# Designs tried in a protein design chat: VH-VL binders against q9umr5. Part 110

Target 1, 268 residues: q9umr5
Amino acid sequence: SYKPVIVVHGLFDSSYSFRHLLEYINETHPGTVVTVLDLFDGRESLRPLWEQVQGFREAVVPIMAKAPQGVHLICYSQGGLVCRALLSVMDDHNVDSFISLSSPQMGQYGDTDYLKWLFPTSMRSNLYRICYSPWGQEFSICNYWHDPHHDDLYLNASSFLALINGERDHPNATVWRKNFLRVGHLVLIGGPDDGVITPWQSSFFGFYDANETVLEMEEQLVYLRDSFGLKTLLARGAIVRCPMAGISHTAWHSNRTLYETCIEPWLS
Key: E = the ipSAE of ESMFold2; O = the ipSAE of OpenDDE; V2 = 0.75 times the mean of E and O plus 0.25 times the DockQ between their complexes.

## First folded at step 5 (VH-VL)

Design r18 (framework fv_nofazinlimab; at its last look DockQ between E and O 0.72; V2 from the best seeds 0.00; counts 0 for: pae E 2.7 > 2)
Fold by ESMFold2, look of step 7:
Structure r18 (fold): chain C 268 residues (1-268), chain A 121 residues (1-121), chain B 112 residues (1-112)
Amino acid sequence: as target 1 above (268 residues)
Amino acid sequence: QVQLVQSGAEVKKPGSSVKVSCKASGGTFSDYAISWVRQAPGQGLEYLGYIIPIFGTANYNEKFKGRVTITADKSTSTAYMELSSLRSEDTAVYYCARLDYGEYDSGMDVWGQGTMVTVSS
Amino acid sequence: DVVMTQSPLSLPVTLGQPASISCRSSQSLVYSDGNTYLNWFQQRPGQSPRRLIYKVSNRDSGVPDRFSGSGSGTDFTLKISRVEAEDVGVYYCMQGTHWPYTFGQGTKLEIK
């Protein structure tokens, strides 16, 4: 029998987007209970990420309770940040595979097709003025906006990403690291042709330095200091990196080759 | 030199709705947020909510959620506040105000002239 | 919601004398960025509110230097060093740190 799978969607998204993924799982892992959480759909996905984490926590608790052998998470785009926060705040989670499907794990710094509905002209160099304020942090996009040219503002004003990455001191840092480290595998999926996640290496915990040069995960201070457990997980062999070229942001959950290569092996 | 000009006074029946406009001139409309605040006659100030026009969505005070809708039209540099299911206690002057960039400044530096809304049977 | 409490609620002052208005919050107004989003507004009779002070002590442009703000954490003060006839009106403190943003009850300044 297969562990239950919980699916968490991204910004401006809904559960319908995952119909092909559900079909692939049913074909390769018959009898698997798959739940696509129907919370914070559409414009509600702009609610503060901590509010979303609380709502998703309430939804996953009974699913995890019914599956003492463990569950898997498949978390897409913004949803991957929600899921990583869940793993930190839940001292009783039983997640085996956390599958991060093209998620901006180190933040977002880009005017991309996905965001251009909000920003018809380029705004990335100026968005920090909105986002690094108390009123800007009431919106999810600002919770993971990471301007490499205003790192001091990011570190001090971020109400979400700087905290879950352990980039700013807070009283829960030790407990959150302990909780996150109970995950069995961290599966990182993304690629250079995504077109939305900027830099695309954010899906692998890479990010820009002040010159917009991408530093990979192992070059990041959060990895080197092991702030929330990345170095420990890598040393355990618990981090799986599955990059794939040629996939646009909206196609990650509807590409069979990606599913077979990057997702299927981890749905034990 | 941002200026906020609001629509004119309204007299409404209980149970109806009202939509107040707030037109911005000067500066770049997409560079700031628009707040809505009201003041009943002889009373203090109440915060209704604000919109960030770039995001196209608003953050609402829970006291008014479900009755208030705040929108923005970037092409006309105009914000709107609509209050539904009006009651006599909604009689107030409704103000729009700019929430400036939080990095260097914050909190309603420019105010509209106010719009009197009277709810009367 | 953060409760903002002003004292006094009515403040009669002799022309040319100093005035002081207190504002206390039910929670610290220090945000994670180190800033304190505490503002002061003046509302003259029949007019819209006008911001005087932002982030505790920063005077808006065009505000006379006889107005000053101070305080930290939960306790804040607006001072007028020499009250003039044009200063009559209601003064409000407001916090912008914790959503929903909230105002004090107002302090009516009167010339006696």
Scores: ipSAE 0.474, ipTM 0.776, lowest interface PAE 2.7, mean pLDDT 89
Fold by OpenDDE, second read of step 6:
Structure r18 (fold): chain C 268 residues (1-268), chain A 121 residues (1-121), chain B 112 residues (1-112)
Amino acid sequence: as target 1 above (268 residues)
Amino acid sequence: QVQLVQSGAEVKKPGSSVKVSCKASGGTFSDYAISWVRQAPGQGLEYLGYIIPIFGTANYNEKFKGRVTITADKSTSTAYMELSSLRSEDTAVYYCARLDYGEYDSGMDVWGQGTMVTVSS
Amino acid sequence: DVVMTQSPLSLPVTLGQPASISCRSSQSLVYSDGNTYLNWFQQRPGQSPRRLIYKVSNRDSGVPDRFSGSGSGTDFTLKISRVEAEDVGVYYCMQGTHWPYTFGQGTKLEIK
């Protein structure tokens, strides 16, 4: 039998967004128990990410307990960060494949059309004023806002991303790294035509430097320092990178070709 | 300069709901957040929550256990605070205040005139 | 929640004399960005609160220079160098560092 699949949605999403994915999984892996977690849907997805992590943890623990052979996680967009944090705080998770589906794993610094409706009067360069304040950090989108021009503010004020990345020292860094390294495979999915994740390489732990030049995962300090285990995972062959062009952000979970190429291989 | 004008006084029965409005003028509504604070007669100030209009959702003081709903209409530059399941203890003057999250200012620099809400059977 | 404790709660002052109000927080109000989000508000009788001081020591526009704020970490002070009749009212400290934001009990300043 196939291992259970747990799906975590992204910002402003709900379980309904994954109806096609469920169909694909059922078709190609019949009998798979797929659970799309219906937590923090819609505007509730703006709740602080740590709050979400706790909520999702409570939901996945029973599922994992019933699956001693392990489970697969498919985590979309913002959900990918939730899942990474989840795996960092859980010392007893049994995740075989962690599929990060177009997630801003290294943060977000963009004001694409998708985000402009949220920030109609604010420019990307000024969002740090909101996001790195005590008020802004009460919202999920600010928890992973990564302004390369205000790195000091990011490192000090980010209450989520900087911590799970191990970019800011904290007493749980070693334990979180150990926990995250329990994952069997880290499958990173994203692409240049996403239109939301900015830069799109963030889905592969790439990100801007101070000049907004995109650096690859292997050039990031978090990798070089192995702060949360990326270097170790790569060394053991546990990281899979699956880039795909021609897919918009809202289509990652609904594209059959993407599913067959990047997701399906890791569900068995 | 930015001004906040609130709706008029309300008299409500226990168990009912009240919705207070706060209209902003003299500035760009989407460039700041709106806070709600209340003050019972002869008492201090209590923070209810705040909304960042561009985010479309609010942050609430959990003390109110979901009874407070803060919304904003960007088209009319108006914020709203709704309090449900009203109790006598909810009798207070309710204030809205601007939260400027600029780099050099930390907000609540502009206040509405207050709205008296009386809850009585 | 962070508890803000003001002292004194009642402050009778002679006109022209200085006044001092203390505000203590149950935990540090220093935010990760290095700022301390401690505000002082004045509420005159029958009026809405008015912010006097933000981030510990910054005066709002129009606030007389006889008002000054100081402090760090968990201990803060509002001082009035020379109390005037218009200063009668209740003064509140407020922390905006930790959610939920909280106010002190208020200090009622009266003229002797």
Scores: ipSAE 0.580, ipTM 0.828, lowest interface PAE 1.2, mean pLDDT 93
Fold by ESMFold2-Fast, scan of step 5:
Structure r18 (fold): chain C 268 residues (1-268), chain A 121 residues (1-121), chain B 112 residues (1-112)
Amino acid sequence: as target 1 above (268 residues)
Amino acid sequence: QVQLVQSGAEVKKPGSSVKVSCKASGGTFSDYAISWVRQAPGQGLEYLGYIIPIFGTANYNEKFKGRVTITADKSTSTAYMELSSLRSEDTAVYYCARLDYGEYDSGMDVWGQGTMVTVSS
Amino acid sequence: DVVMTQSPLSLPVTLGQPASISCRSSQSLVYSDGNTYLNWFQQRPGQSPRRLIYKVSNRDSGVPDRFSGSGSGTDFTLKISRVEAEDVGVYYCMQGTHWPYTFGQGTKLEIK
């Protein structure tokens, strides 16, 4: 029997977005129990990420408890950050494959076409004024806004991403690292034609330096310091990189070739 | 430069709803957020919530969650606060105030004139 | 919720003399960015509140320099070096560090 699959959606999303993904899983792994979590749907996805983590944690605990052989997570877009925090805060998770589907793992910095309906006059250079404040951090988008020109403000004001990446100290950092390292496989998926995640290499733990040059995961301080276990996972052979061109942000969960290439092999 | 002008006084029956408006002028509406605060007669200030118009959503004080709804209409530069299931304890002056996105400013630097809402049977 | 406690609640002062208002918070108001989001507001009779001070010690534009704020952590003070007749009103401290944002009970400043 196949391990259960738990799906966590993204920003302004809901469980309905994953109907094609469920069809693919049923075709290749018939009998798999797939649970698409219907928490923080639509505009509720703007709630602070720590609040979302607590809600998803409560939903995930009974599913994991019923599956002693382990579970798989498929976490889309913003949902990939929720899943990162879940793996760190849960002392008893039994996740085998954590499949991060075009998630801004190192943060977001860019004006995208999909964000223009929220920000018709938005300039990426000015969003730090809103996000790096207590009241801005009450919105999920600001929890992973990572302005490379104001890295000092990001490091000190980010209430979520800087903490789970180990970029700012936290009393629980050692426990969070130990918990995260229990994951069997970290499967990273993303690509240059996404159009929303900026830089797209954020899905692979790459990010801008102060000159807006993208540095890959192995050049990041969080990797070099092994702050939450990326270097250890890579050395263990547990990190899978699966980039694919030609896929827009809303198509990752509905592309058959992507599924067969990047997701299907990791669903045992 | 920015001014906030609120709608006029309201007298409402218990169990009804009230919707107060706050019209902004003198600045770009998308450049700031709007807070709502109330003050019962002879008492202190209480925070209801705030809206960031560009996100199209609001954050509410748990005490009022389920009864308060804050919205914004960018085309008219107007924010609204609607409070339902009114009780006599909701009798208060309701204020809107600006949250400026400035680098060093924590907001609430410009306030509306206030709207008296009286809940009486 | 963070409780903000002001002292005194009533403050009679002679014109031209200094006045001081204390504000204590039930939790530290230092945010992770190192800033302390403590504000002071003045409400004159029949008027809307007006912000005087933000982030502990910064005066708003148009606020006379006779008003000053100080403090750290949980203990804060608003000082008026020379009270003028137009200073009559209620003064509120407010914290913006922890949601929901909360106000002190208010201090009524009156001329003797």
Scores: ipSAE 0.493, ipTM 0.766, lowest interface PAE 2.6, mean pLDDT 89
ESMFold2 (binder alone), look of step 7: mean pLDDT 89; pTM 0.916
OpenDDE, look of step 7: ipSAE 0.570; ipTM 0.826

Design r19 (framework fv_nofazinlimab)
Fold by ESMFold2-Fast, scan of step 5:
Order: sequence, then C-alpha cells, then structure tokens
Structure r19 (fold): chain C 268 residues (1-268), chain A 121 residues (1-121), chain B 112 residues (1-112)
Amino acid sequence: as target 1 above (268 residues)
Amino acid sequence: QVQLVQSGAEVKKPGSSVKVSCKASGGTFSDYAISWVRQAPGQGLEYLGYIIPIFGTANYNEKFKGRVTITADKSTSTAYMELSSLRSEDTAVYYCARGDYLEYSYGMDVWGQGTMVTVSS
Amino acid sequence: DVVMTQSPLSLPVTLGQPASISCRSSQSLVYSDGNTYLNWFQQRPGQSPRRLIYKVSNRDSGVPDRFSGSGSGTDFTLKISRVEAEDVGVYYCMQGTHWPYTFGQGTKLEIK
C-alpha cells in the first residue's frame, strides 16, 4: 500500500498539466491515491502566496488526516513555495517526501520570455519598483521576486519569501522551523535548461550575490544560520538533490526519465 | 460587466498634442490591461500600446515611441493616451479596449466608443 | 513586424449561405507556451470593433455558434456557417504572439 500523493501546481497552471505524472505513478506504484489540487488555477495563481497557503492548507488537512502513515507532496514551480510554507505553518503535517519540481526556493531574478508578456517593458533591474510596492505584494510572482541589487528593499517589502526563508525576523520563526523539520525527505529537482527559473540554482537554494555570481546553498546565510532547518536536514541525510539537463520548465511533470530518476524512488 | 467611455472629439493643429481619456465602469479597473488602437478614415486597425494599471507598466509600438504616452489614474478608473507632435497622418478614431492582463495577448474583449482626433491646419 | 494578410478583401455573400475568410501570418504564431494567439474581430458599420474569437478557435461570450475559427502555425480561417443580415461589416484577424501586435487589412462582408 503506497502513501497518498498530493500535487500542487504552479503559476498560470491547473491540475490538467499533471496527467502524464499520474500515468507514471500508476505504472510504478499501482493503487496510489493521487490528489491534484485544483485551487488557484489560471489567473487565481497570481493571488498573494499567503492566501494560497491558507486555501491549500484547508484542502490538505482532510487528506493528511485520512493517511496516518503519511503523505507525499509533489509541488511544481511556484507551488514549491506554497508547499514550503505549508510545511512551516502546519503544526500537524505528516509529510514524508516533499518533492520540489523546479521551484524558485531562493527567489526569482531574471527576464523570461514566459513572463515577458506580463512585464514586457520591465527589465529585471526595474521590477523591484513594482514588486516591492504594496500593490506588487498583492501578486504571487512579486512575493518571491528577489533582486540581489536591492536586498534592503527585498528584506523590508517581501511579505512571503524573506519571511519563510528566515531572512527577515518573524514571531513564528521558531515554530515554523520545528514544523518544517518534521519532513522526512526534501527532494530538490531542477536544471540549467529550465529557461524560466532564474537562476536555475534557485531550485537548489542557490542564488545570486550582489555581483550576480551564483552562490550555492551551503554559502547562503539562510543555510549557515540554519534559519528554517536546511543545515539540520542536510546533516540528517534528508536532502536529495537531483539536477537534470535538457528539461524545459513545462516538461518537468511529463518527462519519464526525470520521473524514474528523481521522483519514483521517493514515493514509498 | 465593464463599459469603457471615452472623451469627446478633438480638432488639433499640426505640432500640438492631444490627450484622450478612457473611463472604466462596472468592473475592477485594476484587473485589466487597457490597450489603445487607432483607425484612420477608411483604413484598418493599428495598435499603439497598452497599460496595466495595477503594475503601472506601459508598452508602446516602436512606430510611436517618443510621441505616445499612456497613463492611468486608479482613483478615477481612467486611462489616458497622449500623442504629441501631431501630423495630418494622425487623423483617426482612437479606441481604448480592455483585456485580461493575465492573457498573454491582452485580448481586447470590451471596447470604448472611440474618439475622433482630426489634425488640420 | 509580423505582417497579417487577409483574403478576400471583399466578400459578397447570399443570406443564409456560408462565408469563409482566410488570414496568413508572415511568422508562426505559436508562442513558447504552446498557445497560438490569433484573434478575430468584427466591426459593424459605425460601431467599435468586437472580438469574436480568441486563441484561434475560442468564441467570446455572446458570440453565436455559427461563427467558428480554425487553423495553425501561419494559416487561419474564420467561418460563418449561415450568414445573417447583422453579420455585415469588416472582419479583422490579429496576432498577439509577437510584439508589436498587428492586424490584417480587413475583409468587408456584404450581402448580395
């Protein structure tokens, strides 16, 4: 009997995107109950991430309650940030494997063709003016915009990412860390050919410094200070890194080799 | 439901500027991109640019860059298109149109009634 | 800029008969997200344009089902299965895939 799997989609996405993933799981782990959450689909994916966290929390509670043996989370793109926050705010989650599919865990800083239609005249150097305004923080994409040249504005204005990463102080930080540390495995997936997540190493908690040089997870203050438990999880052997080249952003949930290599082993 | 109401006809001299308004009613102004399109007498449609009021972002067709400015006032739910250094070739009906900014194409599903701008000496 | 070419430019039709309008683009209109941003607009005499079709084949709310769009890549068609008197006007295709957005030159539909 396999543990149930809960799937959380990404920006401008819906449950339909995961039909191939469901086929793969059914083939390798027949009988697995997979629930793809159809909340915050399409335009609603732009709602503030804390609002999405609350809605997804309400949806996952009954699923987790029915599975005392535990559940697995597969969270795609922006959905990986929602799942990060779920694991921190839920005092009673029973998540075994948290599988993050190409999610901007340290944030996003890059001009992408995918998002250019929304911010067509804005260069990455100018988006801080919009995203770090009160209006900008009402949109999910701005909740994880991380401009390495305006770190002071990011720390003061980010209502989501800076808080869940422990980069800015919060009254609940200690409780969020304890809750997050209950996860069995943190499986990080991403790659250089994604084309949307910038830098792609953000999926592995790497990010730009002020000179736009990528520093890996172990060089981040968040890791070194163990702000929400990354250092503890790594020491425990609970972090799995699975980079794969040749996969574009919209293909992570429909590539069989990726599934067999990076996802299948963690679906006990 | 959303309705777009534009300002009245204008007659301008060459070299002057014109500012056309487009007021939204019925829906949330900030949820939509406002596009500007013009149509010279007896001719087809030409796209000038758009604004996304919630983000304060605007983009312009290269043909009009330097002469066109699109702005929005969220407090009055009104978008504006200002065109400077007017020429006789700018004589046209100017339309504003609403599109869901979450759709890549900023699909123009609701249109204003149009504003005739005549440039003559 | 992407050039949009419509044919025919003038389309006389008999009431109740079908009508078909072609639109060709100078470049593929498939965007990197897999969607094709091709729209069709109708402009009745003395009125503002009205969108009929978005993303090749999707009808806007309130658009009669006798209007249909089809096509892929660079070749697109708007069909009216049974022309009615209120269909008189100019029809424009428009691409929203490449900036700046561009329109076809228009097709004038008239009753014979």
Scores: ipSAE 0.007, ipTM 0.449, lowest interface PAE 9.5, mean pLDDT 88

Design r2 (framework fv_nofazinlimab)
Fold by ESMFold2-Fast, scan of step 5:
Structure r2 (fold): chain C 268 residues (1-268), chain A 122 residues (1-122), chain B 112 residues (1-112)
Amino acid sequence: as target 1 above (268 residues)
Amino acid sequence: QVQLVQSGAEVKKPGSSVKVSCKASGGTFSDYAISWVRQAPGQGLEYLGYIIPIFGTANYNEKFKGRVTITADKSTSTAYMELSSLRSEDTAVYYCARGDYDILTGYSFDYWGQGTMVTVSS
Amino acid sequence: DVVMTQSPLSLPVTLGQPASISCRSSQSLVYSDGNTYLNWFQQRPGQSPRRLIYKVSNRDSGVPDRFSGSGSGTDFTLKISRVEAEDVGVYYCMQGTHWPYTFGQGTKLEIK
């Protein structure tokens, strides 16, 4: 009776991370068919995001075809960007709730204790030299690296995020916007104690300006121009914001209070 | 100031494997990619693959995929290239080279090791 | 794979005279960022290669101004305005736009 749920994991992650989330869903919505996609696990999560989108698309099509009443997506961290592209590229998706679980929707600009082995402290200001090269754009993390001090390079070199956000023109932009607007609900989850997503407001479509002052979603050109439908969705009442303090990046999928408050209401 | 120092010459039998090292000094090892390029006697340059230490990943030219493995040890600032199932046509000087990611200088190799002669003979 | 074709393969030149080496790619080397990742390397006898030129026309630090690069798309040229004895060696063009990265066959420059 409940719509199926499709789960898309994040960077260096796998289906095993969602054990607690599956337990919570089973407790509150028994009988829900939950599919955690075992694609691009671990190190393979570094593959270019457009490659990941194609692979996840092929996996998602038969699940959606079998559920004419619709499906829900729960997409964690980097997985939230994959799901953003899926909703734009698929002409016929039937997604009701898209639950974005601490995903850097406007990009990432930060080195944290969690990311120090991947992003050494000194690399934050210089990572643009790697990420915006032909070499760097072959890696998923560079596809959403958004250096606010080199916004011109980001706009020109980003092969993924700048295009999917409508920050740079693309021939398919009008179709991608139409497809994305088919979503029933966009549920945005994140918080100040995440410790990885920088700025944490990126999970809510906020981001740094050139002075590293955070501008919220309604002040972004992406929103003001309605580039892929955020302003339309907000006016329709389809955007849900669910910020929660006290939750670290690896705990979003295993916190019961978070689940009950932000996820459970959207799993009809 | 920046220097890449490679291990010494090797003589190997057909069917064996060889592992060449490349130690970086004078710079930040993790900020750069390390590439491997070979040159058969009297021939041109051929690209084998690279490793990007900050991402912990390597990529290979399809011609050598399945036979070449490139690894890095950040604690010793050393990259390694291992080539297996050696044939006589693998006889070459093997170079490591630092990949320059600086967008101002473009994608290229700014510093090279001295080369390691690998001879495959029976 | 992108094929890089150099001409001539052998270049005898008189000391003090100009020299020119051509490099052609089998497809455009313009990357999506608008940059062209075409490089030139010099290999002196018994030495490792040394980068002379990056992004078509930019000289590396310490490279004499008698070396210049030019070109666009698929057709590139390395010029030496006045050849000196120390310029003897093999010159390679290299593309970094398309995977896997590929080199030209090399042009051997010799003093007559």
Scores: ipSAE 0.026, ipTM 0.564, lowest interface PAE 7.2, mean pLDDT 88

Design r20 (framework fv_nofazinlimab)
Fold by ESMFold2-Fast, scan of step 5:
Structure r20 (fold): chain C 268 residues (1-268), chain A 121 residues (1-121), chain B 112 residues (1-112)
Amino acid sequence: as target 1 above (268 residues)
Amino acid sequence: QVQLVQSGAEVKKPGSSVKVSCKASGGTFSDYAISWVRQAPGQGLEYLGYIIPIFGTANYNEKFKGRVTITADKSTSTAYMELSSLRSEDTAVYYCARQDYYEGSYYFDYWGQGTMVTVSS
Amino acid sequence: DVVMTQSPLSLPVTLGQPASISCRSSQSLVYSDGNTYLNWFQQRPGQSPRRLIYKVSNRDSGVPDRFSGSGSGTDFTLKISRVEAEDVGVYYCMQGTHWPYTFGQGTKLEIK
């Protein structure tokens, strides 16, 4: 039998977005129990990420308890960050494959087509003023805003991403690292035509330096210091990188070729 | 320097709604948030909620959720607080206040002059 | 919600003497970034509140150095080293660490 699959949605999203993904799973792995969590839907996805982590934790505990052979996580966009923290705070998770669908794992710094339409072109340069405040940090978007031109502010003020990435010290860091390392496989998916995640390499733990030149995962201090276990996972053969061109942000969960190439192999 | 100027006093009947404005001048309106705080006569301060114009995001104290709506018009640099289903207990001075990042100071560094809302039967 | 408790609620002080106001929170005000978001406001009769202190001990620009804030965790103090006539008003502590933001009941400072 197949391990159960738990799906966590993204920003301004809901369980409805995953209907095609569920069809693909049913075709290739018939009988798989798939639970798409309907917490923090729509505008509630703006709630602080630590609050979302608590809510999702409460929802996944009984699912994991009923699956002693393990479960798989498929976490989309912002949901991938929720799942990152979930794996770190749970001393007893039994996640085999953590599949991250185009999630800004090193943060977001960009004006998407949607944001450009609604807001001035210079918006991304000004977000640090609002995001790096305590009340700004009460919004999920700001929890992973990573302005490469104000890295000192990001490191000091980020209540979520800088902590789970081990970019700033935290009393629980050793426990979080140990818990995260329990994961069987970290499957990273993303691509250059996403149009929302900026830089798109954030989905693979790459990110901008101060000149907006992208440095890949192996060049990040987080990786080099092995702050939460990326270097250990890579050495263990547990990190899978699956980039694909031609896929827009809202299509990762509804593209059959993407599913067959990057997701299906990890749903044992 | 930032200044917040609020609309004038209102007298409302129970069950009606009131909409108070807060016009900002100085600074870039989209670079800060506007919070709303009220004070009943002779009483302390009570937090209602805020709006972050750059995100289009508002959040409310659960005590007022469903009755309060906070909006902003970036073109006029004006924030609005609308409170519906008014009761006598809603009689208070309503203040708008700015939040901005400046050396970590964040909360309520500039306040409007206040708007007296009286709810009488 | 976080309950903020001030004492005393009424504080008569002789001009030129020191004054001290206590503020206690029902839970720790240390935020995940290591900062403590405890603020002090002054409200003179008929006026809007004005912020005196932010992040426990930092004075706002233009606030006289006779005002100082201190404390950690759940216990905070606002001190006025030498009370002046212009200091008459109600003082409020406020926490911004936990949602929703909450204020103390206020301490009315009066000159004897």
Scores: ipSAE 0.052, ipTM 0.580, lowest interface PAE 6.0, mean pLDDT 89

Design r21 (framework fv_nofazinlimab)
Fold by ESMFold2-Fast, scan of step 5:
Structure r21 (fold): chain C 268 residues (1-268), chain A 121 residues (1-121), chain B 112 residues (1-112)
Amino acid sequence: as target 1 above (268 residues)
Amino acid sequence: QVQLVQSGAEVKKPGSSVKVSCKASGGTFSDYAISWVRQAPGQGLEYLGYIIPIFGTANYNEKFKGRVTITADKSTSTAYMELSSLRSEDTAVYYCARSGDYLDYEYFQHWGQGTMVTVSS
Amino acid sequence: DVVMTQSPLSLPVTLGQPASISCRSSQSLVYSDGNTYLNWFQQRPGQSPRRLIYKVSNRDSGVPDRFSGSGSGTDFTLKISRVEAEDVGVYYCMQGTHWPYTFGQGTKLEIK
């Protein structure tokens, strides 16, 4: 029998978005128990990411407890960051495959149409003024806003992403790293035609430097210092990179070719 | 020149609810935090919560969570504070206040005139 | 919640003399961005509060330079170099570093 699959949605999203993904899993792995978590749906997805991590943790504990052979996580967009934190804060998770579906793992810095819907009068260059304030950090989007022109503010003000990436020190960092390293496989999915995640390489732990030149994962300080275990996972052969062109942000969970190529092989 | 104009005084019975409005003019409504603060007669200031209209969501002081709801209508540049299950201890002047520029003027640069809410039987 | 303690709570002062109000927080008010979100407000009888000082020592536009703020960490002070009749009212310190935002009890400044 197949390991259970837990799905965590993204910003302004809900379980309805995953109808096609559930269909694909049922076709290739019939009998798989798939739980799409209906927590922090729609507007509630703007709640602080640490609050979301607590809520999702409460929901996944009984699922993991009932699956001694392990579980798989499929975490979409912002949900990928929630899952990053879950794997770090849970001393007893039994996650085999963590499938990160176009998630801004190094943060977001972009003026896409989607972001302009949320911030119609603010340009990406000005969002640091909102996000790196005490009230801004009470909203999820600001928890992973990573302005490469104000990296000092990001490092000091980010209450979430800078901490889970080990970019700023935290008392729990050693335990978080140990917990994260228990994951069987880290499957990273993303692509240049996403149109929302900016830079798209953030889904693969790449990000802008101060000149907006993308530096890939192996050139990031967090990788070089092995702050939360990326270098160790890569050496273990546990990191899978699956880039695919031609897929827009809202289509990652409804593209059959993407599913067959990047997701299906990791759903034991 | 930013102005915040609040609705008029209200007298309510225990157990009812009250909804106070705060209309903003001058400057951009959506990009600034709008907070609600109350003051019981002869007492100090107590923070209830805030909304940032551009995010479409609010954050509440745990003391009032479950009883207070803060909303905003961007089309009319108006914020609202609704308090339910009213008790005599909720008798207070309720103020709305807007944040200033994030880098220059933090927290409550602009205040409304206040709305007296009296809860009595 | 962060407790803000003001001293004194009652401050009778002679016109033209200096006045000083202390504010102590139960936790450090340095936010992760390096800023200290400590504000001072004045409330004249029958009026809405008015912000005098933000981020410890920055004076709001229109606030007389006789008002000054200082301090760091958990200890803050508001000074009025020469008290005027118009300064009568209640003064509040307020922290915006930790959720929920909290105010001191208020210091009532009166002319003696």
Scores: ipSAE 0.023, ipTM 0.544, lowest interface PAE 7.2, mean pLDDT 88

